VH-VL binders against Cysteine desulfuration protein SufE (sufE). Designs and how they scored, part 4

Target 1, 144 residues: Cysteine desulfuration protein SufE (sufE), of Wigglesworthia glossinidia brevipalpis (q8d2j8)
Amino acid sequence: MNKFIKKINFIKNFSSCENWEEKYLYIIELGNKLSPFPEKFRKNSNLIPGCQNDSWIYLIYENTKKIKFYGDSNSLIVKGLIAIIFILHEDLKLSEILTFDVKPYFNKLSLTNYLTPSRVQGLSSISKFIKKSARCLLIKEKIL
Key: E = the ipSAE of ESMFold2; O = the ipSAE of OpenDDE; V2 = 0.75 times the mean of E and O plus 0.25 times the DockQ between their complexes.

## First folded at step 1 (VH-VL)

Design e5 (from e2 with heavy chain H99D E100Y Y101P D103W Y104G Y105E; framework fv_navenibart)
Fold by ESMFold2-Fast, scan of step 1:
Structure e5 (fold): chain C 144 residues (1-144), chain A 120 residues (1-120), chain B 107 residues (1-107)
Amino acid sequence: as target 1 above (144 residues)
Amino acid sequence: QVQLVQSGAEVKKPGSSVKVSCKASGYSFTSYWMGWVRQAPGQGLEWIGIIYPGDSDTNYNAKFQGRVTITVDKSTTTAYMELSSLRSEDTAVYFCARDYPLWGEYMDVWGQGTTVTVSS
Amino acid sequence: DIQMTQSPSSLSASVGDRVTITCRASQDISNYLAWYQQKPGKAPKFLIYAASTLQSGVPDRFSGSGSGTDFTLTISSLQPEDFATYFCQQYDSYPLTFGQGTKLEIK
């Protein structure tokens, strides 16, 4: 997609939102900036378990050996949360993604204060799934 | 009254290390990031790194190639910057500065500075 | 790393003058730019963030503008206390980088 927002820019923009309504709309806006999800990857193997709304993540290498992040959800807010997680990972190598912890960032942003306990668990599921996807991609590259 | 008070001037030999302290008061220490910036005599500002005292998350300028370590002591509300393998080019005034935790990119309150001189 | 270049390196002016300092980034930084003032022997003082937003307590004779790669700091009517070195800083990407500084001197 066209240059997605950088991590530090996201943090600044999110913190400048004056109330939850503005944060909510901003999260939805971020989801709308995701590249269209390829239908060939809309499989059960790429479906995130534990999400109330069907949600998908898929990672592949681009021609430049850069990682391309694809995500989608039937929920606009969940799609936006996926976009946020991608923003936090966009500058990392596959091996770095495996050890990266998003939880401190969500705590710093006080994002979990606006979510129900079940939505907080959803964020955990998304975070675990991106690590699983990265591990699968890393294994495929090493086997070759 | 928000204050950052730094340790006193240091004179070090090449190859040694220096540890500068920065004591914070007048605000919630774990709610703001703490950055470190240096300024060589007559030169501009150079960013060293940053720490979030709430969880000790750090980010360092790659220029220092593992020579720098930033730490905090929550019980004394003090941040530390340790620089090893000192060279004459490390002679500078070292500043600590408070950064907003969500942004962590601009520094609104600064310490008075600590002069570090590296000479043989 | 993003390189920040300031112009001029030094500038002589008189009280009451309109002064403009420029800052150029080596790549697009949107509006993620801060300005600082530093007086001899003192720590820097924060003036402006987001290219144009004035910090509370900073006199309104100071203003910032620009986006992308080209930025300016303007002092509309220079006062005696404004003679100092001014630095721009990008905060779009790590590592954070500063301009070389512009020294504002009495004419």
Scores: ipSAE 0.000, ipTM 0.493, lowest interface PAE 15.7, mean pLDDT 83

Design e6 (framework fv_navenibart)
Fold by ESMFold2-Fast, scan of step 1:
Structure e6 (fold): chain C 144 residues (1-144), chain A 121 residues (1-121), chain B 107 residues (1-107)
Amino acid sequence: as target 1 above (144 residues)
Amino acid sequence: QVQLVQSGAEVKKPGSSVKVSCKASGYSFTSYWMGWVRQAPGQGLEWIGIIYPGDSDTNYNAKFQGRVTITVDKSTTTAYMELSSLRSEDTAVYFCARQDYYGFSYGMDVWGQGTTVTVSS
Amino acid sequence: DIQMTQSPSSLSASVGDRVTITCRASQDISNYLAWYQQKPGKAPKFLIYAASTLQSGVPDRFSGSGSGTDFTLTISSLQPEDFATYFCQQYDSYPLTFGQGTKLEIK
């Protein structure tokens, strides 16, 4: 993601959209701003299981020991949902990602009420996969 | 590898316009914001505006709104900043800079060398 | 607009000194603050983001601290190449704003 959106600004902007059509376009806009996904990491190990559209998430450390979030999807709306989840986690440390609960935010925004059942499943899969990715990265950090 | 190269110095008359270019190389041009900042002689940094090359989304400092236009040419990976109705107060070094708003590098991490614009009365 | 105030405007120091520069925002900006170094005739160099996170390649003698409205840049053991002007910058909201700068001079 390259367009600056703080969690608080996301909530405000999303809530300001008057109808689902505006919210839908805003979600797609957020997805379009994701940082380019490195082809090196576009592998089955980084493919989110259970998503109808091929979708990937990869978390890595930089030299400064900061986490970079990479995500992509063949679906514009799913790519946007990945971006939303990144926005909700961006201010967290690796260990905090493991226990972070996105549900209060989804409830506050009534996000799942605007999504089809398959998109709700996708959102659940994305949420679980980012925790799995964080757990794997945390284990690797403790070892090396 | 990652570089921003700006056009050369300009001397302009009051009331004219100037268009400064910034050619990017070594990275995905459409994946990062491109900002513009100026610095008057002996003074601090002043933010002008920003563009997202992927969709040409812009945000301008209100002080320059109506006089500044920032554009991109994706085919040449070049950003442009055009400032019109020039005054002597616009005499400054103008910088372009790559900016990342998402992820963990939120600053202007790669800068052009600067373009000196002198407005002579 | 968010006003950024730096102090001092200039500071004289010797190699080996610990130097502290402060930056104050006119409203709460959380940790959305960056620090830049500028040498005469050169473009600014990105040093720190998120108030305290050091950019890759920046020497570890540089550190940042603070949150909310009050921020500090510290150079623990000043080197000859550190004599420069330092700027803080908020990225909490548009327009982006810089402090006026602190010029670090040889004593």
Scores: ipSAE 0.006, ipTM 0.516, lowest interface PAE 13.8, mean pLDDT 83

Design e7 (framework fv_navenibart; at its last look DockQ between E and O 0.09; V2 from the best seeds 0.00; counts 0 for: pae O 11.7 > 2, placed apart)
Fold by ESMFold2-Fast, scan of step 1:
Structure e7 (fold): chain C 144 residues (1-144), chain A 119 residues (1-119), chain B 107 residues (1-107)
Amino acid sequence: as target 1 above (144 residues)
Amino acid sequence: QVQLVQSGAEVKKPGSSVKVSCKASGYTFTSYYMHWVRQAPGQGLEWIGIINPSGGSTNYNAKFQGRVTITVDKSTTTAYMELSSLRSEDTAVYFCAREWYDYLGMDVWGQGTTVTVSS
Amino acid sequence: DIQMTQSPSSLSASVGDRVTITCRASQDISNYLAWYQQKPGKAPKFLIYAASTLQSGVPDRFSGSGSGTDFTLTISSLQPEDFATYFCQQYDSYPLTFGQGTKLEIK
């Protein structure tokens, strides 16, 4: 996925889904639109700890102004949740990612009301791991 | 139409193993978890375990750990539950069931496979 | 393991009656509770999730309520096709556990 749907459009589309079945299918659709995860990045350093299903995140600059978000999971729903987290962060600078709080968005969308406790914990792990990935990229690129 | 079709009834001797199949159709097999649940005659439902068809990861009820193995064949969209070291207490109807949208609630069930353990 | 206890184990009712089935969890499960209907010789049918949300296609005479440890399934006006066994299930933690079932019988 070279370009994410904008955050505002995601919120509108998700809210327009009539029931959890439609929301679930939309989440999976978003996951399927992620760029293929490069096998060279599929290593333990990029594995998200605390996720029930093996899941990976890796961040890199695709050019001087844009961050490329790579994500994958052995669970299609978790892959979709990773895509949602990417959408929420796509308009942010690396330094902004470090301090960004996703909780207001999860609350606004009532996302955690539909997820099992293990997936709620997974969302927390994914949110923490994207900050770790951003910090690593920030240090590597010396961008501040 | 979403459907789960299970293999036929089996009669087994104590100490043997049984392998029940569950063929899925009408949906993307790897997009939903698959559960296995059993029901002894006149009794309630007992959860056996879950599998992620995409990666093959499993979680088993500790009561069956060491005796149960759940697997999938993505090419035939089929899930399998193998139970070993069978006892008379394992006599039950065994169901496969699709997890509804990451809720651990099961919206589509197989018709059930009766397994009778007797000498 | 979380133990789920239903009451009553069985009840007799007439068409048109309001029936109530209770389910108790041995510990707080928030709203992570589902209800199923099972007719003799058939697989269970998914009715309700998140304690109170009706599954698509389930008649609106069915309703669920509760949170924490105490949950209720209500059928506001019993129909002939509602005579069945009803099960609650928690999905707060593994292993998933079910209540023992409540058999709803014709009076």
Scores: ipSAE 0.005, ipTM 0.548, lowest interface PAE 11.5, mean pLDDT 85
Fold by ESMFold2, look of step 2:
Structure e7 (fold): chain C 144 residues (1-144), chain A 119 residues (1-119), chain B 107 residues (1-107)
Amino acid sequence: as target 1 above (144 residues)
Amino acid sequence: QVQLVQSGAEVKKPGSSVKVSCKASGYTFTSYYMHWVRQAPGQGLEWIGIINPSGGSTNYNAKFQGRVTITVDKSTTTAYMELSSLRSEDTAVYFCAREWYDYLGMDVWGQGTTVTVSS
Amino acid sequence: DIQMTQSPSSLSASVGDRVTITCRASQDISNYLAWYQQKPGKAPKFLIYAASTLQSGVPDRFSGSGSGTDFTLTISSLQPEDFATYFCQQYDSYPLTFGQGTKLEIK
C-alpha cells in the first residue's frame, strides 16, 4: 500500500540525486517515513546483534502472503538503510527473503563506497537479522 | 550558509571541568552527526568523540571515556562537550565539526575554543 | 588504534613546485582516508575523502592517491595560498585518528 517507497521509485529517485549530500538526505528521509515502531516489541530479542547503534527489526504477517516490516534505529543513517532494505524486500514471500541478497543493489548504487566499514558491516547484520526473523515466522506457520 | 559557532575561551584550574558549546545554523541539525576534536598548542588533531543529535547516542575515544560527556539541545540546535578532571595536558583548542554522510569527513568546523588549564 | 604517520613532518618549497606528502596507516584501511588543510589560527579545511575524491570547490591541482596503507597528497603546481599544514585522517574504524601533520613552508 505504500506507493512512495516502492522499489522502482526508490531506484529512480536515488539515481537522480546529483551528489552525495542529496543521496544522504534522501536516505534519512526514507528512514523518517517508516511506520512507527510498536513499543511493545522494543525488546532485546528484536535488537540487531553486533550493531553499535541501537536498532530494532520486527516482522509480522498482516495476511497469509503479506509481511509487515517494522524497523527503527537511534542512528539517522542506519534507520534510512533499514528503510531501503525494506523497500528492496517488498513483495517477497518468506521463502524468497531467505535467499535474497541486498549487497548487489548497494554496490550498483555505489552506496557502500562512502559508508564507514562499521556501516557496511551493519548492512550485513541487518540482512542476517531479517533472514533470522523470516525463519522464525516460517517455523510458526508450520506449527500453526 | 552552514555555520558552527563555539563559546569563548576558558581558563581553568587542574581538577575542574569545562563545558564548551557549539551552535549550529543553516542546516537541519538532527540530520548530521557532530564530532569534537582538539588540538594542543603546536600539535596535531585528536578525536574526542561523536554524537548523533537525533537520538543523543555517543561514541567516545577510550582515552576520554569516563571524563567526557557530549550532549545536544535540539531546541537550540546546540552541541556541548564537557571534560572533567582537567589536567595541564588538556590545554588545547577544542573544535566541533559536522560529519558528511557517515563517511566521517568533517566538512564544517567551528572556529575553535581555547581551553587553558594552569596553576 | 590505527596509527597514521605522515612524511615529511615539514617541507620547504617554492611557488610553482610539485609537492608530494605521504601518509602511512599502521594497518589496511582500504580507501577510508581524508585529507585536511589547516592554516595558522584557523580550523582545518576538508580537501579529499575516499583517498582520491576532491571535495567540491577544491582546486584541481590537489590530488590524492593510494589504498591499503600507503597514501599520497600531491599539489601539482604550488600556489601562495597552499602554504599550510596538511593532515591525513583515517575513518576505517573508531577511534578516528589523524597523522601528525606536514607543515608546508615557503623556502
Scores: ipSAE 0.007, ipTM 0.584, lowest interface PAE 11.3, mean pLDDT 85
Fold by OpenDDE, look of step 2:
Structure e7 (fold): chain C 144 residues (1-144), chain A 119 residues (1-119), chain B 107 residues (1-107)
Amino acid sequence: as target 1 above (144 residues)
Amino acid sequence: QVQLVQSGAEVKKPGSSVKVSCKASGYTFTSYYMHWVRQAPGQGLEWIGIINPSGGSTNYNAKFQGRVTITVDKSTTTAYMELSSLRSEDTAVYFCAREWYDYLGMDVWGQGTTVTVSS
Amino acid sequence: DIQMTQSPSSLSASVGDRVTITCRASQDISNYLAWYQQKPGKAPKFLIYAASTLQSGVPDRFSGSGSGTDFTLTISSLQPEDFATYFCQQYDSYPLTFGQGTKLEIK
């Protein structure tokens, strides 16, 4: 899995940002820390629908039952937003991803206050795509 | 007195490497992105890459196919752009420029560094 | 990559004239559009961001408009110091891209 900051620390750090400029820089920094996106995963099937910019997400279910998240985007901000969403999903089981709601975190962070409606919609699309991917993995692994 | 001061002109042979420096002063170095942009003679602007001086993370224009490396030295508040395997087409003026979110653009630029690649 | 196309590539005008430069993006970039002014031998100067927000210190004769794919830079009354090359730039997606430039010359 990506070497990300822990969710709790992310929330603290994000909340400690003094203004949107700092938050924005932090978001971009998180995006730039995403693991390299394997080119073999850059397929239309992994393309997130509903994003105004091309964005891809791929989940791998490791032997240790850990989920490895891969994500990329051509957008400056969306890549960071993907990173945030990955952070929020840390340590969740596949089954837990199906019911996990990112909205409370977005509200807590007031993240949507500074994003265009299109970007907000993008967040929802990313979340939905992750759930879909998790569901597929569950089926593949004969868990569902 | 915010300013970016770049290193002097460079003359290089094809296949060699060039490293341009950009000394930042008058502001908190780690609070702004640093871009590198070049401009070939009589041509438009071409974005090379960006670095976050705070964490050192970078993003490059894929056009350069891994030939470019952007780094920073926080202790000296200096950004660097190194371009390897130089070609004649790399002849250009190279600019560093900072970006702050509130301005959503490159608000302060270096004076430019002319890099000439010739055999 | 997002292509930015400016029009015209060059134009001649006189002091006092109203000048309009357009910039078109190959895809929707919302309002993530900046304008720069560049004079010969100098670095670009930041003019406008978010398509229509004037940078501090820039004369109010400059204005920007547009959203999505079509953008416009307007100089309401051209001054002698305004003769230069103007560039639009999108910051919606990597790689960042600029228009080819519009050279504003004195008639």
Scores: ipSAE 0.000, ipTM 0.602, lowest interface PAE 11.7, mean pLDDT 91
ESMFold2 (binder alone), look of step 2: mean pLDDT 93; pTM 0.944

Design e8 (framework fv_navenibart)
Fold by ESMFold2-Fast, scan of step 1:
Structure e8 (fold): chain C 144 residues (1-144), chain A 123 residues (1-123), chain B 107 residues (1-107)
Amino acid sequence: as target 1 above (144 residues)
Amino acid sequence: QVQLVQSGAEVKKPGSSVKVSCKASGYTFTSYYMHWVRQAPGQGLEWIGIINPSGGSTNYNAKFQGRVTITVDKSTTTAYMELSSLRSEDTAVYFCARDLYEYSSGWYGMDVWGQGTTVTVSS
Amino acid sequence: DIQMTQSPSSLSASVGDRVTITCRASQDISNYLAWYQQKPGKAPKFLIYAASTLQSGVPDRFSGSGSGTDFTLTISSLQPEDFATYFCQQYDSYPLTFGQGTKLEIK
């Protein structure tokens, strides 16, 4: 689903959930659709700092120079939040990821209204870390 | 007042290219995705593509892929649509249109439209 | 691509009439449908989204209904300014697609 889900379809499906229980289950479903996280990338350098639960993000170019997003978490809801962040960034170039602001999307979807303060901080940490990962990839490719 | 103002009519020869502009005012340009839609004389509406003005990422209708390029100039709050390898079938009125919802990529609809730019392709 | 088919292609009516325009999608689009009004020589005007939600400033004589594949636009009491071409548009998936249009004419 994460390979084929578009931003437009995510917004539509999330908005059509009638209550928080449905939204919560949908977020978990999105996390479950993430590509398996390769163990070779499960290093401290890819660990998201500031998360209550161990969580990882790694970005790499595939053979077509397309960005592949890998993410995982020991928390099912945090894994789902990582999947949402990936969906919101899936149509962006590396340089665009550096300046992209997810906050307007969270406000329009009222996502943070349903999350605990700890999970809201988690979203901030994930958003910050994906920018760091994009910067690292840009430097490696000498695109900067 | 929210407005989209497009460039004037163009007459082009087959095989050439055309670049249509769409100047936005009255709102935060980078907060709304911009669509391009065309309409051949007496025909219906056909979606060309969409651009995120903040980052420049685009999504094109496969029918135009390889011939269309949509860009923005944030300093002048202007969107552009360039169509190359023009054919007589490309004769149409070309519209820019703002997505209804901030930061949405084509969901809901298009609430503000430019006045249209007539492009005529003739030998 | 999702194909949108409107019926009828044209309709003649009188001021005060109740008119109904139908739009059919080639596959399930839930309620991800918008309606537009277009007058000759003008850009389209946004009327309805989410199949039934009226855009601010649109008169309440306009209403939309439907879900899945079958949708309806209704004008409860036609006014002179309502004679125009009406288009439905799906936003379930890219590419965005429009119906061929229904021309509403004076009888």
Scores: ipSAE 0.006, ipTM 0.530, lowest interface PAE 13.5, mean pLDDT 85

Design e9 (framework fv_navenibart)
Fold by ESMFold2-Fast, scan of step 1:
Structure e9 (fold): chain C 144 residues (1-144), chain A 120 residues (1-120), chain B 107 residues (1-107)
Amino acid sequence: as target 1 above (144 residues)
Amino acid sequence: QVQLVQSGAEVKKPGSSVKVSCKASGYTFTSYYMHWVRQAPGQGLEWIGIINPSGGSTNYNAKFQGRVTITVDKSTTTAYMELSSLRSEDTAVYFCARGEYWLDYGMDVWGQGTTVTVSS
Amino acid sequence: DIQMTQSPSSLSASVGDRVTITCRASQDISNYLAWYQQKPGKAPKFLIYAASTLQSGVPDRFSGSGSGTDFTLTISSLQPEDFATYFCQQYDSYPLTFGQGTKLEIK
């Protein structure tokens, strides 16, 4: 159903889009490739604060070494931005997510040049929330 | 060197408009956001809004929504803030400040400020 | 809007003193907090971002700490040029908001 896209393939595909209209549609397409968000996780503890449109992220171990990322939003573009954040983190260990900096990738792609300041703030909120989710999961792992 | 140079002091009557300029030099103008912040005499800092010079997208503090317009002229690397329907409470020093796209690095370069006095 | 409250509003200190200024956010802002220094008649100067990361060129006597809602700015050994007003600023959400400022005065 949903295909994992490596960082390098994402950068290549995004850069090959010739104008913002194509980039915008590609971002939406990436959101559409996310795994369906389980309704049992659609609760306030997984709601991203500061987003104008209700948006959710939930992280869980699929197995002892692989993290499953779930995300959704009532905004198609925000859902796509969540997908991009996931692509940038998909190859990282839980502890590595806590220190990973997405800014060089967004700068290289000039992604923020096309987003309103509020959408850039949204990216910041999504990045902060994924780190918070990773921290919670790491603590739970150490207890067990 | 990176520098922001603002226009000179203005004295305005209540109900009028003021347009403050901020000339950028020493960096790629479209690679950074531009913020506008004001400070009333003896008061703290108040954020007015932000513009992305590349696309012209703006976000305004709700307190100023409907009265403020932030624009850029890429050919002269200049940002503008226009504030309409001026009141005595708008008397302040107005600053432009450069910000990075992620907000993580705050506002690292500031203009010298433009004093706007609203009096009858 | 996120309210930022600084304590104290003013403090008097002597050269060589260790001074600490606090900043509280009305809600969780993680580490999205900056500190600025402002001298009379001048624009603010950027000191710290991400709560604890010192801006290049800022003396190492300045340090920041905290996360969530409670933050501190510390000057380990106060110098004459440090007498100024200090502001915290959150950049977690729009509108960006500042603390009311802490004025550091010569004792």
Scores: ipSAE 0.005, ipTM 0.515, lowest interface PAE 13.6, mean pLDDT 84

Design f11 (framework fv_cilgavimab)
Fold by ESMFold2-Fast, scan of step 1:
Structure f11 (fold): chain C 144 residues (1-144), chain A 121 residues (1-121), chain B 112 residues (1-112)
Amino acid sequence: as target 1 above (144 residues)
Amino acid sequence: EVQLVESGGGLVKPGGSLRLSCAASGFTFSNAWMSWVRQAPGKGLEWVGRIKSETDGGTTDYAAPVKGRFTISRDDSKNTLYLQMNSLKTEDTAVYYCTTRYYGSWYFDYWGQGTLVTVSS
Amino acid sequence: DIVMTQSPDSLAVSLGERATINCKSSQSVLYSSDNKNYLAWYQQKPGQPPKLLMYWASTRESGVPDRFSGSGSGAEFTLTISSLQAEDVAIYYCQQYYSYPTFGGGTKVEIK
């Protein structure tokens, strides 16, 4: 229903994939559902460090104070991993994003078991960078 | 293909200075956290220090034996990492490796071939 | 600093037999918040730089053969080579990354 699939439906769909080829295709599909990344946000300050493929994240409030998550990557799989991180955070307040631990979800989904070491580190980089992005938004909006 | 090529090693007297370089290619250097690791002849590995990407503040950290004497820097426009070594001691004699890590971890996934620094009178 | 101690210093094993290398940290490298062991293993052959074999204590680096396995938790870790091959002759190092990185003293694996 939403642009982003609900967390519960993501967990169900990912778990129902029979093999890792299906899981990889599903991750790519999730990346394709991200909103187009505005070029005005494609700056070095929004570039995720430690990713072999250039990748970006930017957070902004919508008119109703709902957080809009923007992400992109030159890698289709990394773009999908960004989408997964967004799905895990979409129901959180900015202050909650700063302390949220994604690791229990990665363990529940066995997400890291079949990713290359570089992709596992990429997932860690994305998780840390979303906290940086949330902190920047909190400062900009004078919430902290 | 990720490549790291160290250079600048050589023979230097105790109390002297030397600058090592590491030329990086095959990845987005400006996004990478970089480290130096050394190995004395016939001995084990010892971490020297690291530098974060500019987006993470470009901060440096050093192992106790080199703190105050060594300085790590980077030039992202040249994809090059540097190690400035001052007040060199005989105990600093080692092969110096530059190495990469992905953000969020301190294990080292790519290593250069190393450059030998010999400190002797 | 966290001190890493490896045993034995050297190990001679026949081709096809099991090699076991132990690594002990002076304090736990298990992080309670993510339940991960911040421990890696490297292989170094003569005249070559170290090569990453294992991270998070038991996660094998891409391209590393199945005969290599890591186990342990907290402060005591083991690297096992189930069926030693000629190309496995090397010095093996453990490394913690819970704090500033420190390495074990190395274990030299030789053919009997």
Scores: ipSAE 0.000, ipTM 0.489, lowest interface PAE 19.8, mean pLDDT 83

Design f9 (framework fv_cilgavimab)
Fold by ESMFold2-Fast, scan of step 1:
Order: C-alpha cells, then structure tokens, then sequence
Structure f9 (fold): chain C 144 residues (1-144), chain A 122 residues (1-122), chain B 112 residues (1-112)
C-alpha cells in the first residue's frame, strides 16, 4: 500500500539529522513505513543469511512494469536498514538491481560509522540478498 | 502429459450466474499462474483475467469488461481453477478457455484447455 | 489498456509463397530492464484452442517450424511464413504481455 520516499529526499532527510540519535530514530521510522510482510512469504527461501535477527526479503511483480518490495525483521534497526536498501533500489529495473553498488551511498551517509560490526555485516548480507531475490524473479520470468 | 479440462458452461439468461471449473493435471498446478481467455463465436481472443500462484501473492487481475462481475479463484489441493460469473450479459457469450499465464509461468508452460461454451441469451 | 491492431484482416497465399502479417501496439512493449519485446504470436485452427508460436517477438516455441519467423521491436511487429504449407491455414493473433494481456483482431491465412 505504501510508496517509498524518493532516494533524493531520503538522502536530504538523513543528512539533515543532527546526531546519531536522530538518524537512528529516522531509520526505525523508515522501517515502520514498509508494507506489511505477507506471512505466506515468511519461509526459509526468503530468510536473509548472516543476520543475527531473523530477517526476510521478497520481490514480486504486480505486472511486468511494477516490482513490489517486501521486507521484515525481528530487529527494528535491521528493518529500517532493509527499508533504506529498498529506497536505494526502488527506481531501478531488475537488471539494474543486479549491478547496483550501494557502498558509495553507505560511505557518503557515514551509515556504517554508527553501526556495530554485526550490523555492518547485516547491511552487506541485505545488499547481497536483494540481488539474489532479483535474480530469482528474473529466472522465474525467463528473462535471464 | 499435460491436460486442462473446462466444465460448467451452458445456457443462462441475462443477469444470471455460472461457475466454470478447470481441472489441471500433468504439471505442478500450485506453481502456475492461471488465466481465463474467452472467444465470442466467430470473433477474436479476449483475456478475461488471471490468478497468481500462492507463492506470488495469490492475487487476481481482471480485464475491464468483467471487473466487478467475475471472480477467479483456485483450489491447489484439487488442482482446480474456477471462474465465478455474475450479472451475465449477452456480450459474455463465448467459449471460455482455461490456460496457464505464460507471463510468469514461463513460455514452456503455455497450456490451453479445449474450452467450454457459455451462451447468454434472452 | 494496450490496443493491438493487426493487418491485413485476411490474406490468401499460394502454397510455397510468403505470408506476412503485421501487428501494431498502441504503446511500446519493449521492457527496458531486459531489453525484450513482450509480444507473442498464436496460431488457431478451426475447433482448436490457440497454440503459442512465438514469444519475445522472435523466439520460436519448441516444435514450431523454422519457416515461421518474427521481427520488429517497440510497437511494430511482423510474423512471416516463408513458404506456406497446407497445415498453416489458420487465424494468427499477436498478443502483448507487457501489461495485462491484449490480443490483436486476428489475421486469417487461406490458400489460393
């Protein structure tokens, strides 16, 4: 039901937060804006490996033009990080998702400087898993 | 051997209702997106609607002429697809085909039944 | 909805001669993500359901003879039968699957 905030607006809003406390709350707020995760997709094939807290991502077409992004986590901060990854990818085509590099954005926003090492690894795992999910969607549609 | 067998067609008066069934065998029905396509006598093909697999959300989509009047559903335990047709109009007279929606099922799963005739007559 | 228009409505072709069917979509059916045209061609013989001949505008379905070829991109497409055989007498439909599926009006191919 929810449209993601546009990438440019996310970057502006995140950069305008004055301290980590504000950034942390904003990340959680972004996670709360994700569409509800359908229980039928909450299975091991959609579980992100390498996350300490159970976390899921699933991509699906509404039709050939529109990709729907679903994500959830038992961790509020991880759910927010999933939302950020979605925001960075929401304007991309499936083929573009496969080649998109999120690292410049993480560095520009100094996102990893505020996270524990396990959360930094979680971000890496989420970034890899969205590409895997996109590839699964392409294979299912005979597009690869 | 893949088979799709439609049933439930017949004669009905305008404003009436009919329920069509499609029995599937020979492929993994639960993974397939299923569609209904109709063809009026002597006319061309018209897509009616589709239902996605449970894994892909189980949602339905309909062509504008039937939206609000027709409902597509499936029973994966029985490998059966359904089309509930309400408020039937003479313009709904057609052979109704059950088919796999190759858009998401893959081109190698383009299966069609023999069709069932629905006649809406006054 | 994407509107599909076929031409001609009917054509008579001698055995061994070339048959050409045109299909136009009201908007492009080329998907930028994979650079593929979401267009299919179907063959329908009397009393039979449609049979898929071609997908991605130019990829033949398994078992379809090589005399059938598809071409075009974006909004204009052609199905060519290079050497018409008796068993090719049928009505041919183009169909887009870029959005909710829509079919062309059909082209009837006859002999003589």
Amino acid sequence: as target 1 above (144 residues)
Amino acid sequence: EVQLVESGGGLVKPGGSLRLSCAASGFTFSNAWMSWVRQAPGKGLEWVGRIKSETDGGTTDYAAPVKGRFTISRDDSKNTLYLQMNSLKTEDTAVYYCTTDFEYSGYDLDYWGQGTLVTVSS
Amino acid sequence: DIVMTQSPDSLAVSLGERATINCKSSQSVLYSSDNKNYLAWYQQKPGQPPKLLMYWASTRESGVPDRFSGSGSGAEFTLTISSLQAEDVAIYYCQQYYSYPTFGGGTKVEIK
Scores: ipSAE 0.000, ipTM 0.508, lowest interface PAE 16.9, mean pLDDT 84

